# VH-VL binders against q0atu2, part 192

Target 1, 119 residues: q0atu2
Amino acid sequence: MLDKKARIRTSREYRNVFEKGKRLSGRFLIIYYVENALDNNRFGFITNKKIGMAVIRNRIKRQLRAIVREYQGQVKNKHDIVLVARAGIGKSSFEGMEKDYIAIMKKAGLFARNANKID
Below, E stands for the ipSAE of ESMFold2; O stands for the ipSAE of OpenDDE; V2 stands for 0.75 times the mean of E and O plus 0.25 times the DockQ between their complexes.

## First folded at step 8 (VH-VL)

Design vb13 (framework fv_recibokibart; at its last look DockQ between E and O 0.90; V2 from the best seeds 0.00; counts 0 for: pae E 2.01 > 2)
Fold by ESMFold2, look of step 8:
Structure vb13 (fold): chain C 119 residues (1-119), chain A 121 residues (1-121), chain B 108 residues (1-108)
Amino acid sequence: as target 1 above (119 residues)
Amino acid sequence: QVQLVQSGAEVKKPGASVKVSCKASGYTFTEYYMHWAKQAPGQGLEWIGEINPDWGDTNYNQKFQGRVTMTRDTSISTAYMELSRLRSDDTAVYYCARAKYYWSFDAFDIWGQGTLVTVSS
Amino acid sequence: QIVLTQSPGTLSLSPGERATLSCRASQSVSSKYLHWYQQKPGQAPRLWIYDASSRATGIPDRFSGSGSGTDFTLTISRLEPEDFATYYCQQYESSPYTFGQGTKLEIK
């Protein structure tokens, strides 16, 4: 899973992203993001019961963490980023979630210029 | 009805551990951070730490770091606080309280009834 | 950490009087992260005022909160018998999320 220092851990940190950050919607995800005062990025995740039963929610959590981990080295540093799973994400495939993540991160301008490896 | 119901009073000896439970009802457990606070007899409130019940991330007051562990079981909407290597000055009432961490204000709007932990001798 | 100092420690007043409770922070606290709680003996604290000035659900309009930066005030315009309790301020600006030591409002 993501390293401890790359995760948003406190309620206040989540609130800061929602209060100060920009919002961008994709098909399955919404991201909120704001520049932080650290040398690294931090990621937070919000899922809720609307997505489905616990088995489905656990699958979504594992898949989102895997996607974020896969691309984290290409994300511009010094950002706090919260991913909010939309209700329809429970019916998506891993590929569908991954494509949506790449699209919204690119649209947000959060990938570094050396991110030509992203399809 | 929205409420937090805590486990009953505990009497412990120095050096033991205690695990206090806090069962949530009437709301979506994973949408609120759960906080824990200590109130020693005749004293004010001291914040111990917080847990995100959806993802399990914790943040502790440094004063309690190394002795406190906060966990939860989302299947029964219950948060737990475990305090180890108990001392006499850990005698206190321990409260759980919730705070919304997105799309709401973040004050502690619902509190548990408190759990008295007595560490004797 | 941010230290909250409440004054006075004890207020002794009669029903019908005005009460003014002070909370001073050692560092600036955004108003939206300063909250007040009421606690009666043997009971859990109850959210009273949030965001420095907003009354929680069911709290009478005789209670008002004000202040910004490092100085915050809880005012009760006309005391009722049920208002005699201990009041705590709390900051949620930065971890650890500290409370003031409390002001005990006692009946004369």
Scores: ipSAE 0.584, ipTM 0.870, lowest interface PAE 2.0, mean pLDDT 91
Fold by OpenDDE, look of step 8:
Structure vb13 (fold): chain C 119 residues (1-119), chain A 121 residues (1-121), chain B 108 residues (1-108)
Amino acid sequence: as target 1 above (119 residues)
Amino acid sequence: QVQLVQSGAEVKKPGASVKVSCKASGYTFTEYYMHWAKQAPGQGLEWIGEINPDWGDTNYNQKFQGRVTMTRDTSISTAYMELSRLRSDDTAVYYCARAKYYWSFDAFDIWGQGTLVTVSS
Amino acid sequence: QIVLTQSPGTLSLSPGERATLSCRASQSVSSKYLHWYQQKPGQAPRLWIYDASSRATGIPDRFSGSGSGTDFTLTISRLEPEDFATYYCQQYESSPYTFGQGTKLEIK
């Protein structure tokens, strides 16, 4: 999974993102993002009970980590980004989720200019 | 009813380890960070650390770094705090407490009843 | 870390009197990250005031919180017998999240 350094780990860090960050909604994901003072990005994830049963949430968590990891190198640095899974994500395919992630990240302008896996 | 129920009192020898449990009920376990605090006899409160029950990420007070390990079992909505290499000044009541980490305030609004840990030779 | 210093350490008053408890931070703390807890002997702490000035559920209106920056105050307008306890302030501004050393409000 994501490197420890690349994760939002503390409750206060999550709070900071929600209070100061910008919000964008996709079909399956909502992202909150804010610049940080670090040299790396940190990712957080919210998967609440609205997503579905534990087995569904666990699947979604694995898929979200995979997606974030896949595109991590193409995301502009110095950002804290929290992904909030929407209720309908449990019915989505991996490809649909990935497409939604890419779309919302593009809309947020968070991909680097030289990113080549997002077309 | 929202509540946190902790495991019973412990008596340990110096150098041993203790693992305290905190079972949550009445709310969604993964939507709140679980915090732990220490209160030595007749003393104030000291924050030990926090854990994200959904992902397992932890953040510890440096004072306890290297000796404390926080874990959770989401299947039974239970958080654990293990303290190793115990010494006499670890004798205290240990509390778990929840705090919301998104959408609402982040105070410790629900506390466990506390677990007395006594370290003596 | 942010150090919270409460004063006085012990406050001896009688029922019906006004109580003023102080919490001073070593650096600025946003009001939304300053909280107060009440604790009675043999019991767990209980959230009392959150966001510096908001009363927790079930807390009487004789309790009020105020302050900003580095200086915060908990005030009890008219003490009731059940109000005698230890009060702790706590900051959630930055890790480690720290508590004040407490003010013990005892009956005179």
Scores: ipSAE 0.910, ipTM 0.956, lowest interface PAE 0.5, mean pLDDT 95
ESMFold2 (binder alone), look of step 8: mean pLDDT 92; pTM 0.943

Design vb14 (framework fv_recibokibart; at its last look DockQ between E and O 0.26; V2 from the best seeds 0.00; counts 0 for: pae E 8.9 > 2)
Fold by ESMFold2, look of step 8:
Formats: structure tokens, C-alpha cells, sequence
Structure vb14 (fold): chain C 119 residues (1-119), chain A 121 residues (1-121), chain B 108 residues (1-108)
């Protein structure tokens, strides 16, 4: 579970990330990200109907939250970050999602230079 | 298969409260904002407010601030709207409707069937 | 608050005619946040057009939406009997998220 403060929670917060943020695509994920005015990061998670039934989308959302929680200490602060699951993610493993997340976050320059657990 | 089912019609006296329920099925309840709207007989639609069902954050139309409370129970995928200190001009059909809160088409794509609330002495 | 004013209030036309419904906003609304709903008596509203111009699933191509800024239009190229209903525009640009007062499209 992510801390309450580390969650994107309102429609305005999501809208701000999509309207003002940068976009990068990976194999299973797309991230949108933008600097915020806080001392911390916030994360949001989006699945859509093309991925599968609600139980599948819920599982993917839980797995992505677990991945983000594991690496959150390595993410540069002051960013709002939304993870969007791509249609093909339903066939991925946890490890596949994890590797994709790490690759995208490195490409975005969002991992700190000396953070722990960077692959 | 995706649907919102609201509680049944209510008749209330002035000064009372009403709590309308809206049960979601066929989708992940916490992925969508839940909205509530009022439609007085023969009139148009008026937005009351919204709740983020995952975290419980609310945002109310100022016209209803102080009399409306929106809550949810994620364990049963149900949203609630309570309106207090009822007046006769609160007589209306009340709708719940969902909207995605995270990209460019935040339209209300699924609506409940509506709940008629009648306020009379 | 953004006020949406629809015109005309009532539009009386025959099947086969072209209908033009207007929605004017008191402040600019991004097309991404302007939506249209259809409502028939005794029924809940139904999403019809989203993002000003995109048809919801199953909506016939005789319906088209257009406009930007403060001026938006719903056009029905050739009216069918099932199209006679009330149409509402809605903005999702800023809270409170307001609806227009509706245009009732009735059969002549």
C-alpha cells in the first residue's frame, strides 16, 4: 500500500498530469509525469476495459502498486506520476512489468543517480 | 453488465434527511469517480457533487454544501448521498453516475436508474 | 461557475429534417470537457457525444458534434422518430460541473 500522501487522488490532479506532463511508453506501460509543488512524489494507476475483465484489471493495478512501492525510495522527489497499463499487459508477468517500469523510469530520468534497488 | 442500481423511492417530511444508495457492478468500483445529480420534475439536470471512491475525497456544488454528505463502502461497491434538512424544493429524481477521473473524456458514461425523493408534509 | 445556455429551448421538427442544437458557455471550455446527453421521458440520461465531437458507442453517424471555446453545436443530419428527446450539454472544465438547461426536440 502506498502512503496516503503518495497517491494521486483527485480528478484535478490526474488532469494536471495528463495536460502538463511528459509521456513515455514502454512495452507494457505508459507513464505521464510532471513536477509538483510538494516535498514528495504521488502516483496514480490506470487500467482500461481493453485489458480484460474487472478482476484482471484489479490484479494488474495491485501488482503495479506493489512495484511502485518497492522502488519508491529511488524516485526523485517532487513528481506526480501516472502509470497507464497498455492492452498487452494482461499477458505479462510481475517480473515483466517490473523490468518495464524500471526501464521507463530510467529513461525519464526519474530514478536518483545513487538510489538503492535500481536495476 | 456494467450497471449502477439505486435504492428505491422515498417520501420524507420537511426537515428530515434522506440517504440514497448506488451499488456498482461489472467494473472496478475504485477506478471511477462517482457523481450525483438532481432533476426536479420537468426540469434540467443539476450537478450535486462527486466522490473519489478509492480514497473518499469529495467535492460538492456550493449550492448543496452544508446539507450534502457523500460516502462509500468499497467492500460492497456502494456509494451514498445523504441530503439533510429537506425542503419541498428538494423533491426531485436523484441520479448517480460514474466518470473516469484520469484522462481526457470524463463524461458520465453509466447512470443509475434514478431515485425519486418526495418532500411533503 | 461556467453557465451553459442551450438554444432553442424547444425545437419542433419533422422526421427527415436537419436539427441544429446550440450550447454556449459563459467561459471557454476545452473540447475535451464538453459532453452531450440524450434523455427520454422516464429514463436516465445517456451519454451521446463526448469531447465535443466523439460519438458514444452505438450512436448513429447522423449525429455530429462540433465547436470550441464558448460555442458548441450538436447536429442531426436527418431526423429519425427515435431522435425526439431532450438533449443536454455538460462541461467538465471546472467545478461545479454544470449542465445546460436542455433543448427539447419534439415531433411536429
Amino acid sequence: as target 1 above (119 residues)
Amino acid sequence: QVQLVQSGAEVKKPGASVKVSCKASGYTFTDYYMHWAKQAPGQGLEWIGEINPEWGDTNYNQKFQGRVTMTRDTSISTAYMELSRLRSDDTAVYYCARAKYYWSFDAFDIWGQGTLVTVSS
Amino acid sequence: QIVLTQSPGTLSLSPGERATLSCRASQSVSSKYLHWYQQKPGQAPRLWIYDASSRATGIPDRFSGSGSGTDFTLTISRLEPEDFATYYCQQYESSPYTFGQGTKLEIK
Scores: ipSAE 0.007, ipTM 0.646, lowest interface PAE 8.9, mean pLDDT 87
Fold by OpenDDE, look of step 8:
Structure vb14 (fold): chain C 119 residues (1-119), chain A 121 residues (1-121), chain B 108 residues (1-108)
Amino acid sequence: as target 1 above (119 residues)
Amino acid sequence: QVQLVQSGAEVKKPGASVKVSCKASGYTFTDYYMHWAKQAPGQGLEWIGEINPEWGDTNYNQKFQGRVTMTRDTSISTAYMELSRLRSDDTAVYYCARAKYYWSFDAFDIWGQGTLVTVSS
Amino acid sequence: QIVLTQSPGTLSLSPGERATLSCRASQSVSSKYLHWYQQKPGQAPRLWIYDASSRATGIPDRFSGSGSGTDFTLTISRLEPEDFATYYCQQYESSPYTFGQGTKLEIK
């Protein structure tokens, strides 16, 4: 999974993102993002009971981590990014989720200019 | 009813470890960070650390760094705090408390009843 | 870390009197991250005031919180017998999250 350094870990860090960050909604995901003072990105994830039963939430968590990890090197640095899973994501395919992630991240302008896996 | 129920009192020898549990009910366990606090006899409150029950990420007070380990079992909505290399000044009541961390950020609005840990030779 | 200093350490008053409790922070704390708790002997702390000035559920309106920056105050307009307890302020501004040392409000 994501490196410890690449994760939002504290409740206060999550709060900071929600208070100061920008919000963009996709089909399956909502992202909150804000610049940080670090040299790396940090990712947080919200998967509440609206997503479905525990087995579904666990699957979604694994899939979200996989997606974020896959494209991590193509995301502009110095950002705290929280992914919020929307209701209905449990019915989506992995490919659909990935497509939604890419689309919303592009809309946010968070991919580096030289990113080549997002086409 | 929303509540946090902690494990019973513990008596330990110096150098031993203690693991206190905190079982949540009446709410979605993973929607709140779980915090732990220490209160020595007749003293104030001291924050120990926090854990994200959904992901297991922790943040500890440096004063306890290296001796405290926070974990959780989401299947039974239970958080754990383990304190190792116990010494006499670890004698205290330990509390768990929840705090919302998204949508509505709240303070420690629900507390466990506390667990007395006594460290004596 | 942010140090919260409460004053006085002990406040002795009679029912019906006004109580003023102070909490001073070593650095600026946003109001949204300053909270107060009440604790009685043998009991767990209970959230009392949050966001510096908002009363928790079930808290009487004789309690009020105010302040900003480094100076915060909890006021009880007219003390009731059940109000005698220890009050702690707490900051959620930055980790480690810290408490004041408490003010014990005792009956005179």
Scores: ipSAE 0.895, ipTM 0.951, lowest interface PAE 0.5, mean pLDDT 95
ESMFold2 (binder alone), look of step 8: mean pLDDT 92; pTM 0.946

Design vb15 (framework fv_recibokibart; at its last look DockQ between E and O 0.90; V2 from the best seeds 0.00; counts 0 for: pae E 2.1 > 2)
Fold by ESMFold2, look of step 8:
Structure vb15 (fold): chain C 119 residues (1-119), chain A 121 residues (1-121), chain B 108 residues (1-108)
Amino acid sequence: as target 1 above (119 residues)
Amino acid sequence: QVQLVQSGAEVKKPGASVKVSCKASGYTFTDYYMHWAKQAPGQGLEWIGEINPDWGDTNYNQKFQGRVTMTRDTSISTAYMELSRLRSDDTAVYYCARAKYYWSFDAFDIWGQGTLVTVSS
Amino acid sequence: QIVLTQSPGTLSLSPGERATLSCRASQSVSSKYLHWYQQKPGQAPRLWIYDASSRATGIPDRFSGSGSGTDFTLTISRLEPEDFATYYCQQWESSPYTFGQGTKLEIK
């Protein structure tokens, strides 16, 4: 569970990330990220209905929150980061999503150290 | 047809609460922030706050903080705005309006028809 | 918060005339976060101009928006009877997303 301090909460904050941020695509996820003026990170999520029905979308939402929470201590501070679920994510395993997240976060240079839950 | 349909007019006593609903149709409810605005009789518009209907995150105008609660029910594509401890200067038309929060412009492109809330003794 | 001051408060003109409506911000607003709405009595506002200068779907060419920084303008080149309404500007530069107090464009 991410606390309110670590959440992108406003429409303006989401728009800022998409407008000014960098984009990086993985197999199941796309991230947009931009440096913020805070001492902490904030995370946002886009999981629209094209992923699947509500039960599938709710599972993906729960799994993405769990993955982000699990690795949040390894993420370099001062970033707003939006995770966008790609259409094929509904068929991914938890481990598949997790590996994809770790890979794209490392490629973006956002981890302070390696994500040792891979493999 | 893309539209927002609000609940009907309300008459309330000072100190009561009111809950206005805003039902969306014709589009993906969870892809747009829902915003609420107040328009007192003969006056301009005042922004109250916003809710992300997918994740439930809210952001309120400080003037309403502590008295306003925004919620939604995604199963019926409906947003709600509740205003508590009503006073006479809360008499107004309350509008809901949508805005895309990614990959689009942020203006309020669709508005509800408005809900008149009258606060009187 | 950013205060938007519209002028004039009321503008009385005849059909066929040119109208100029001003919106002045207390702080700089990026053009992409400045929007205009039209409202007729008893109706909800309607998006008219977004991102300072882009017309919403179906809005006639006689409407144009311009400006940057703190000064924004809505211009109607040749007034038609249906253009008489109240116009509001709104900013999204920062929360709260404030509106101007409106300019009422009325028939002379």
Scores: ipSAE 0.607, ipTM 0.869, lowest interface PAE 2.1, mean pLDDT 90
Fold by OpenDDE, look of step 8:
Structure vb15 (fold): chain C 119 residues (1-119), chain A 121 residues (1-121), chain B 108 residues (1-108)
Amino acid sequence: as target 1 above (119 residues)
Amino acid sequence: QVQLVQSGAEVKKPGASVKVSCKASGYTFTDYYMHWAKQAPGQGLEWIGEINPDWGDTNYNQKFQGRVTMTRDTSISTAYMELSRLRSDDTAVYYCARAKYYWSFDAFDIWGQGTLVTVSS
Amino acid sequence: QIVLTQSPGTLSLSPGERATLSCRASQSVSSKYLHWYQQKPGQAPRLWIYDASSRATGIPDRFSGSGSGTDFTLTISRLEPEDFATYYCQQWESSPYTFGQGTKLEIK
């Protein structure tokens, strides 16, 4: 699990990201991202019922956490980032999800220049 | 019908703990933050804290920090608020209330019926 | 924290009269983060006005909300008997999400 400091925790923080952030859509994920005034990144996740039943959502949550954790050190700092799972994500493979994450984060320009795990 | 149903009234001694439940129905439990508010007899409303039912993240009013714990059981769409080290001024009606945190306005649009907690020696 | 101060504390009026309730914030609050609730004795609060000026579902058009910055107002154009209650303003600008102390609208 992500460190407490690395998570968006409050409803107001989520609201801020959705209202002020930029939006990019991938195949399986939509990301909203905005700069914060902190020294670290914070991640939030939206996994609503459109992606499937509880078992599916739990799996997706686990996989999203794993992906975000894996690439956390390669993301530019000072960002609040919310990942919204799209309806089709329930039928995706982990590799497909990871690929989508990488692609959308690259498109957003959120990876550090020296990132080496995203090729 | 969308509703929040809270557990019944509680009578506690000073120093004890109380755990109030709030069961949600008629909507997707994890799509709304669950909030808790305190209302002492004849007084106004005071925000206690919030929990993300999907991930379990909490944010508490510093006034209650260290004494309040909010949890949830998603399998039964139920949120819990536990208040420890109770004292007489904790006597109040406690409300749960939902608030959307994405794709809509953030207001307490649905409230539980309230739970009276009485702290007396 | 943001302190919301409501005035007056108690407002005594008769049916048919106009009611004006004020909510002042200790610092600026965006309109989208200012809400009003109605509460009657023995009942839970009910969302009444959201985003400073939008009526919640089922709220009569005699109710209106206005304001910006630090000053917000709830107005009832012509009071009905069922309107007598306590009204609270509440802010989502920053945590903790504070309430005003309430204005009790009572029948004269």
Scores: ipSAE 0.899, ipTM 0.952, lowest interface PAE 0.5, mean pLDDT 95
ESMFold2 (binder alone), look of step 8: mean pLDDT 92; pTM 0.943

Design vb16 (framework fv_recibokibart; at its last look DockQ between E and O 0.90; V2 from the best seeds 0.81)
Fold by OpenDDE, look of step 8:
Structure vb16 (fold): chain C 119 residues (1-119), chain A 121 residues (1-121), chain B 108 residues (1-108)
Amino acid sequence: as target 1 above (119 residues)
Amino acid sequence: QVQLVQSGAEVKKPGASVKVSCKASGYTFTDYYMHWAKQAPGQGLEWIGEINPDWGDTNYNQKFQGRVTMTRDTSISTAYMELSRLRSDDTAVYYCARAKYFWSFDAFDIWGQGTLVTVSS
Amino acid sequence: QIVLTQSPGTLSLSPGERATLSCRASQSVSSKYLHWYQQKPGQAPRLWIYDASSRATGIPDRFSGSGSGTDFTLTISRLEPEDFATYYCQQYESSPYTFGQGTKLEIK
């Protein structure tokens, strides 16, 4: 799992991202992102019952954490980023989800210029 | 009906621990942060901390840091607050309360009925 | 932390009178993050005013909230017997999400 320092933890922090952040929608994910005043990125996640049963939601949560962790070092610093799982994500493959994440993050310009593993 | 139902009153000795439960019903448990507040007899409200029921992330008031632990069981829509190393000034009514944290941001719009914790030797 | 100071501590009035409750913050608080709660003896607090000036569901229009920055006010235009209670302001601007010490509105 992501380090404590790399997570959005408080309700107020989530609110800040939703109020001040930019929104981009992918096929399976919506991201809200905003610059923070820290030296590190923080990630938040929204999964709701529209995604599916508890078993499905848990799977999606694990997969989202894995994806974010995998590409964490390639994301521009000083950002709070909230990933919202869209309806239908439960029917996606891991590869499809990963592809969607990469695409939406690229569109947001959140990957570093020297980032690899995103081609 | 949306409601939060807390566990019953507790009587504890100094140095002991107490774990209060808060069961949610009538809404999606994971869509709201669960907060806890303390109210000593005849006193005002004091915020203890919050937990994200979906991910388990917590944020505590520094005053309670090191003695409070908030957890949840999503399978039964129940939040827990454990307070350890109890002392006499921990005697109070403890409340759970929900707050929306995405799409709409609400205040503490639903409260539990409170749990009296008495700490006495 | 943000300290909220309410005044007066106790307000004694009669039904039909106007009540004005003050909540002062030690630093600026956005109206979006200033809320009021009502509490009666033996009961849990109840959300009363949110976002400084919005009445919660079921709250009579005789209640109004106003203010910005560091000064906020809860006003009851004409007191009803059921309005006598303790009122708390609360800020959600930053953690810890502190409460005021409360104003007890009692019947004269």
Scores: ipSAE 0.910, ipTM 0.955, lowest interface PAE 0.5, mean pLDDT 95
Fold by ESMFold2, look of step 8:
Structure vb16 (fold): chain C 119 residues (1-119), chain A 121 residues (1-121), chain B 108 residues (1-108)
Amino acid sequence: as target 1 above (119 residues)
Amino acid sequence: QVQLVQSGAEVKKPGASVKVSCKASGYTFTDYYMHWAKQAPGQGLEWIGEINPDWGDTNYNQKFQGRVTMTRDTSISTAYMELSRLRSDDTAVYYCARAKYFWSFDAFDIWGQGTLVTVSS
Amino acid sequence: QIVLTQSPGTLSLSPGERATLSCRASQSVSSKYLHWYQQKPGQAPRLWIYDASSRATGIPDRFSGSGSGTDFTLTISRLEPEDFATYYCQQYESSPYTFGQGTKLEIK
């Protein structure tokens, strides 16, 4: 559901985040993030065959989109952020994945609002 | 054996559309961006655009924006490029090529054999 | 967009000679994003040199790449008959990922 402008769309832009960005690992997710020259955020996603069959991968993709969309308005602007699904994510609940996202985004300092008010 | 195998040559009239396929084998299709390039007779290579086959995101050369659509079917490891409102200067060989988009080589290390599209009245 | 200008357009040499092919960019290109391809008539391009100076798998030692910023060079130390082809440089620094117009290396 993410707007086209809120997506990392080019292969070179993915490489820039991996090359120049900071990395932070959670239980189910790894994020890479770097400041961009825009006035908005862009999100990218890496999911691969190791997390499971196509039905499982499609579920993970839908859940990641939903989580990112839910919190995107609370993220500090001017960042390119890539979420990498770890192999164990296929066994996670939506709630577990959401908590992991919140925790790593807070630790990265990427939420604009006070952490005590983030769901 | 890592391969990209493209659909056969096509002859089209001006104003028509063409859809070229590129079937991947021997590697994980969703780990690599798929790129498309044009080579008019006797001329050099021109980049058309790219697609992330896992998530479907596309990025097109502005020259082709509005006329090109790139899609894929991950169940058969196949990428597609459709070019609409064909003109005589669209006569060319069209290539697909792959490039890895995470921490590895970005160069086009595998190319399809090319698809000749001829646009004539 | 970044324009790549290759020179010369055609290079006529004999087997055994040294060839030097130039690729000049309109803007700075990081060496990691400058690549070379070889193409023979009726064939698809083949990756030859990547990251400005790294040979692709199976490419002979007589091929070397060098350069940085806006000026890049492909050198063939001693030409073999199979080396006569067209060579393209490509930048992957920014979209659109442009190619040079090519240098045709032909038998004199």
Scores: ipSAE 0.649, ipTM 0.884, lowest interface PAE 1.8, mean pLDDT 91
ESMFold2 (binder alone), look of step 8: mean pLDDT 92; pTM 0.947

